# VH-VL binders against Eukaryotic translation initiation factor 3 subunit M (eif3m), part 13

Target 1, 160 residues: Eukaryotic translation initiation factor 3 subunit M (eif3m), of Schizosaccharomyces pombe (q09722r188to347)
Amino acid sequence: DDEQSFAFLLEAVKMDNSTADEAVRELVQRAVNSPKYFFFDDIVTLPPVQQLEQSTLQLLGILSGGMTDDYVSWVAENHAHCQHQKFDEDAIARKMKLLTIASLATQAPNNTLSYGDVAKSLKIDENEVELWIIDVIRAGLVEGRMSQLTKTLSIHRSSY

## First folded at step 21 (VH-VL)

Design v4 (from u5 with light chain N93S)
Fold by OpenDDE, fold request of step 22:
Structure v4 (fold): chain C 160 residues (1-160), chain A 117 residues (1-117), chain B 109 residues (1-109)
Amino acid sequence: as target 1 above (160 residues)
Amino acid sequence: EVQLVESGGGLVKPGGSLRLSCAASGFTFDVYGMHWVRQAPGKGLEWVARITYSGGSTYYLDSVKGRFTISRDNSKNTLYLQMNSLRAEDTALYYCARGYWGYFDSWGQGTLVTVSS
Amino acid sequence: QIVLTQSPATLSLSPGERATMSCTASQSVSSDYLHWYQQKPGKAPKLWIYDASSLESGVPSRFSGSGSGTDYTLTISSLQPEDFATYYCQQYSEWPIYTFGQGTKLEIK
């Protein structure tokens, strides 16, 4: 199935530094568009991936450690590149917001992340923060408990 | 509560033009990709057009390319669909829908477009 | 270009019965990109099942989704009166295009 094919493709690129350009581009496209793939450190460091265009490498760098505003700035200048590479701008934007929450969770003092900080970083209404927290938990990026009373997320684990 | 309210539908002759609007509320509009999906009377659903959250990219069903233009004004929380050179087969209830990954998690109640001589 | 074919076109059943409907894709579709909607007459569609098997908030547990590759199924274990509606499957595995099945109308016998 498609999940298995992606796994095989990733493994192939990892094992062979001479992997065909087309296969590498397919891997990157599927990874950045995927609603389930969030760990780009493994991809960005692969030698075949490092041969791609600078714009793509910039995107992968943002996905590996950047924040939402980094992507917003990047995509503003790279719409044509996204269309040519078949990158889903909306999917990547959502992915970056989840990764941003994970990053904030990792850096949160006393393992407590305020809804206000999340709202500010994502540039969303604070009333929407819980919906995004649910998504970041579903994605397996963060484990924690939400408190509507204190408007905070208690962090048990963060993978970012 | 998420709300999407379409307007601008009506009766138009073949070759005519119409501009649809969708007013969004209850969520941060400029964070979501938006879509138009239509449904001909008694028929199924058909995706028509997409615009990314920033408005930087647009995509269309092949049969409407060159005739329809999707746009948005994030400052007004409004989605638009400019329809030119309308055909009888464009007759449908037009829904605005909010995109979420690869599906549509919120829909308006639709606005009816009837193309007839 | 991926075509979704739903079967049957119409399904006539009574309350309490088990309902099973199919969505077949012309080529393999990831479960992450296969979704279901419920639509009642005169109403807008509602997201019902996402990622092939995950129930949207508010959807009763008598609903379930399953499948992989080219074959997906929506099942209702014991039909309730409010379940009679048209169900559409939808896929997004070919950027940037979205496509729907033609729908299965679940009507009361």
Scores: ipSAE 0.943, ipTM 0.966, lowest interface PAE 0.4, mean pLDDT 96
Fold by ESMFold2, fold request of step 22:
Structure v4 (fold): chain C 160 residues (1-160), chain A 117 residues (1-117), chain B 109 residues (1-109)
Amino acid sequence: as target 1 above (160 residues)
Amino acid sequence: EVQLVESGGGLVKPGGSLRLSCAASGFTFDVYGMHWVRQAPGKGLEWVARITYSGGSTYYLDSVKGRFTISRDNSKNTLYLQMNSLRAEDTALYYCARGYWGYFDSWGQGTLVTVSS
Amino acid sequence: QIVLTQSPATLSLSPGERATMSCTASQSVSSDYLHWYQQKPGKAPKLWIYDASSLESGVPSRFSGSGSGTDYTLTISSLQPEDFATYYCQQYSEWPIYTFGQGTKLEIK
């Protein structure tokens, strides 16, 4: 089963600093492409991962603490690297937008994030913001309550 | 509310060319990877090509590589497929599809391409 | 390349019956990348089930999806007239390509 296979691969790399380069690259490729994996601090800090190419390490750094604009700038200069490493540019872009909402939620004053701020940060129409917030909640990154009346997300918990 | 409207299909001779268009509306176009998927008469679905959200990368079915070019104009919310050196086996209804992670969450109605001598 | 084989090619049943159709992959596919579409004659496909078992918005609860690895199933618990259509499975475990099964036509007996 693929979910079990990824979890075993991650644990194998965690437990053995001499893990083969092939397995480390497979771990990274599966993590960055996965629609279900969002917590890259656990990957970027692994010693075998730190031996990978500079461009890969830059991407992992963006995924662990950056914003969507950081990814947009990075990928514009790294299309060939993504092709060689089999990184899904669209999946990573979507992941970065979800992570950006989670970061905005953590920083939101009074635990209230406006739809306008989300729309500006993601460069999307405000009428689409609720669809993206639903995805962030379904990903388990944020717990909160949407209000169309006030056009805000009231944050109960942010896990990012 | 998402709409994808294909156009540009028609009858063409083997070796000829056609340019397909897909007009997108009801969503922020430049956030999505876009695709062409085709269906030969009486047959199943076959993925043809994709282009990333920015237009920075393109990928193709092996049998069309070098003959077909996918492109997009994000300022016009339009996806294109330039089809050159057409063959009889390219005869199909061509769908525009919106990518969402690893599946197609929205489809157009298709535009028919017939390659016949 | 992963080949998706759907069985049966044609499934002839009456309203009220249970329908079961399969999608078998030549190599293991992540359930996160195995999806189903419904297509009626003269219409575009519609996303029906994503991530092997999650129903798209508006899909009736009589539909279910299950499976893992190489074997996936779409089930309709009690067929309604509107359920007669062709169903396609699709996978994306092989970046950058997408693969469809050949389809199962569900028709009225």
Scores: ipSAE 0.882, ipTM 0.940, lowest interface PAE 0.5, mean pLDDT 93
Fold by ESMFold2, look of step 21:
Structure v4 (fold): chain C 160 residues (1-160), chain A 117 residues (1-117), chain B 109 residues (1-109)
Amino acid sequence: as target 1 above (160 residues)
Amino acid sequence: EVQLVESGGGLVKPGGSLRLSCAASGFTFDVYGMHWVRQAPGKGLEWVARITYSGGSTYYLDSVKGRFTISRDNSKNTLYLQMNSLRAEDTALYYCARGYWGYFDSWGQGTLVTVSS
Amino acid sequence: QIVLTQSPATLSLSPGERATMSCTASQSVSSDYLHWYQQKPGKAPKLWIYDASSLESGVPSRFSGSGSGTDYTLTISSLQPEDFATYYCQQYSEWPIYTFGQGTKLEIK
């Protein structure tokens, strides 16, 4: 129902460059806040989206190709913008951490990502890493096998 | 394991003030948005306030706005609720809760606030 | 503001029976933002069902959640003694605020 409405909105904006500004802003707000949307290249490249505020475009750029530290720096200067645009700062922070793990997984040598590298990148304790990896797998961003014995994720597939 | 321990509740007169604390352990505190949720005796749950992971943004239930202030000290892994101009209707067990996307995945035991003359 | 109305307020049943309770929203809510909590007397609430239908870890498979739009349901297929508790629905479709239903108390007949 609501997820179907988001998909329709995304397709409408993709097909019509003259989509109303209000609808474009709603698309972006729903995408950045959504616990289930992660592929921001599909959003940032849309011509109507490129007409939005520079602060919004910076955020979309971070979501499409940045790391969690980029978001932390951006949001520290943009709390008022997030409040005005109704961007959920905590949801976006969590999304950025999941996207960061997916990026690390794509770049991991020998298809093996150490828990230590994840913990360092996310600035979390290493004993929390498996909880985050479960989330990144549930999000469909990474397929792999966790090993508490070796403290690694063996990557079979990364979609990001 | 995640642990949230509230303190600072007690008996207070109408118009008085209290400061609640929530000590967090077993997880990286400054990664999560944090909340206060209350429950009046024999009643249901009511969300009261939230603060973002960094402390940069705060939001409140309309009936407490201007009277309550949520804050956090990430260096001490502690969440606070400053409660001013307390009313009888604020009497409740106050829970510290950890936010996860759009729900509360971890809760403390609560600290009781009783507002009575 | 979205109001969540739970029905019935009290549900009196015996172990082994099927329990069904509802959460009705005054406006449409995404299933991604509709959640259920279990609370026993003297204890903190526990997340029970998230995203309308996903069971939290440790929740028995006799529990299920369903629904979309304005109408959501929690079902217990065969009640066990430990299932008697109060259940709350909660939504987050109206950033930045959270709202709960008033609760359904499931008690032993």
Scores: ipSAE 0.862, ipTM 0.928, lowest interface PAE 0.6, mean pLDDT 92
Fold by OpenDDE, look of step 21:
Structure v4 (fold): chain C 160 residues (1-160), chain A 117 residues (1-117), chain B 109 residues (1-109)
Amino acid sequence: as target 1 above (160 residues)
Amino acid sequence: EVQLVESGGGLVKPGGSLRLSCAASGFTFDVYGMHWVRQAPGKGLEWVARITYSGGSTYYLDSVKGRFTISRDNSKNTLYLQMNSLRAEDTALYYCARGYWGYFDSWGQGTLVTVSS
Amino acid sequence: QIVLTQSPATLSLSPGERATMSCTASQSVSSDYLHWYQQKPGKAPKLWIYDASSLESGVPSRFSGSGSGTDYTLTISSLQPEDFATYYCQQYSEWPIYTFGQGTKLEIK
């Protein structure tokens, strides 16, 4: 299946520093567009990946540790690059919002993340925050308990 | 509650033009990619056009390229579809749809476009 | 581009029966990019199953989706009157194009 094929592709790139450019680009495209892939540290450090265009490397850097605003700034100047590389701007934007929540969760004092802080960081209505938190949890980026009463997320674990 | 309300449909002659609008509410509009999907009478669904959340990129069904233009005004929470050089085969109910991970999680009720001589 | 073919075109069944409909892709489609919609006459489509097998909120558990590669299936274990509708599969495996199957009309016998 596609999950297995991606895993094989990733391993191939990891094991062979001379991996064909096409394979590396396919790996990156699939990773950035995927609704299921979020751990880009495994990709950005690979020697074959480091041979790609600076714009792509910038994106991967953002995906590895950046915030939503970093992507917003990047994509504003890289629409043509996204189209050329077949990067899904909306998918990446959504991914970055999830990663941003994960980042906030990691940094949250007393392992408590307020919906307000999430809303502010994501630039969304606070009433939508729970929907995003659910997606973050489903993505395996965060484990925690939502409280509608206190408008907070109690963090049990954060992977970002 | 997420709401999408299309308007602007009507009867036009072949070669004519029409501009559709979709008013969005109940969600942060500028966070989502938006789409137009159409359905000819008694037929199936056909994706027509996409515009990314920022409006920075647009994509089209091949048969409408050069004739249709998708745009958005995020300050007004409105999606548009400018349709020029309309053809009989463009006759359809046009849905506004919200994009989410490669599928459409919210739809309007559609606005009918009829192209006939 | 990827073409989705649904079968049968029409499925006539009675309440209580099991319904099975297929969506066949002209080339491999990731399960992450295969989705189903339900549409009733005079109504807009509704997202029904996403990622091949995940039920959208509000969808009864009698519905299920399965498949991989080129072959996907929507199943209703025991048909209820409200289930009679047209079902469309949809894919997004080829950036930036979205395509739908032609639909399976599930009608009451």
Scores: ipSAE 0.939, ipTM 0.963, lowest interface PAE 0.4, mean pLDDT 96

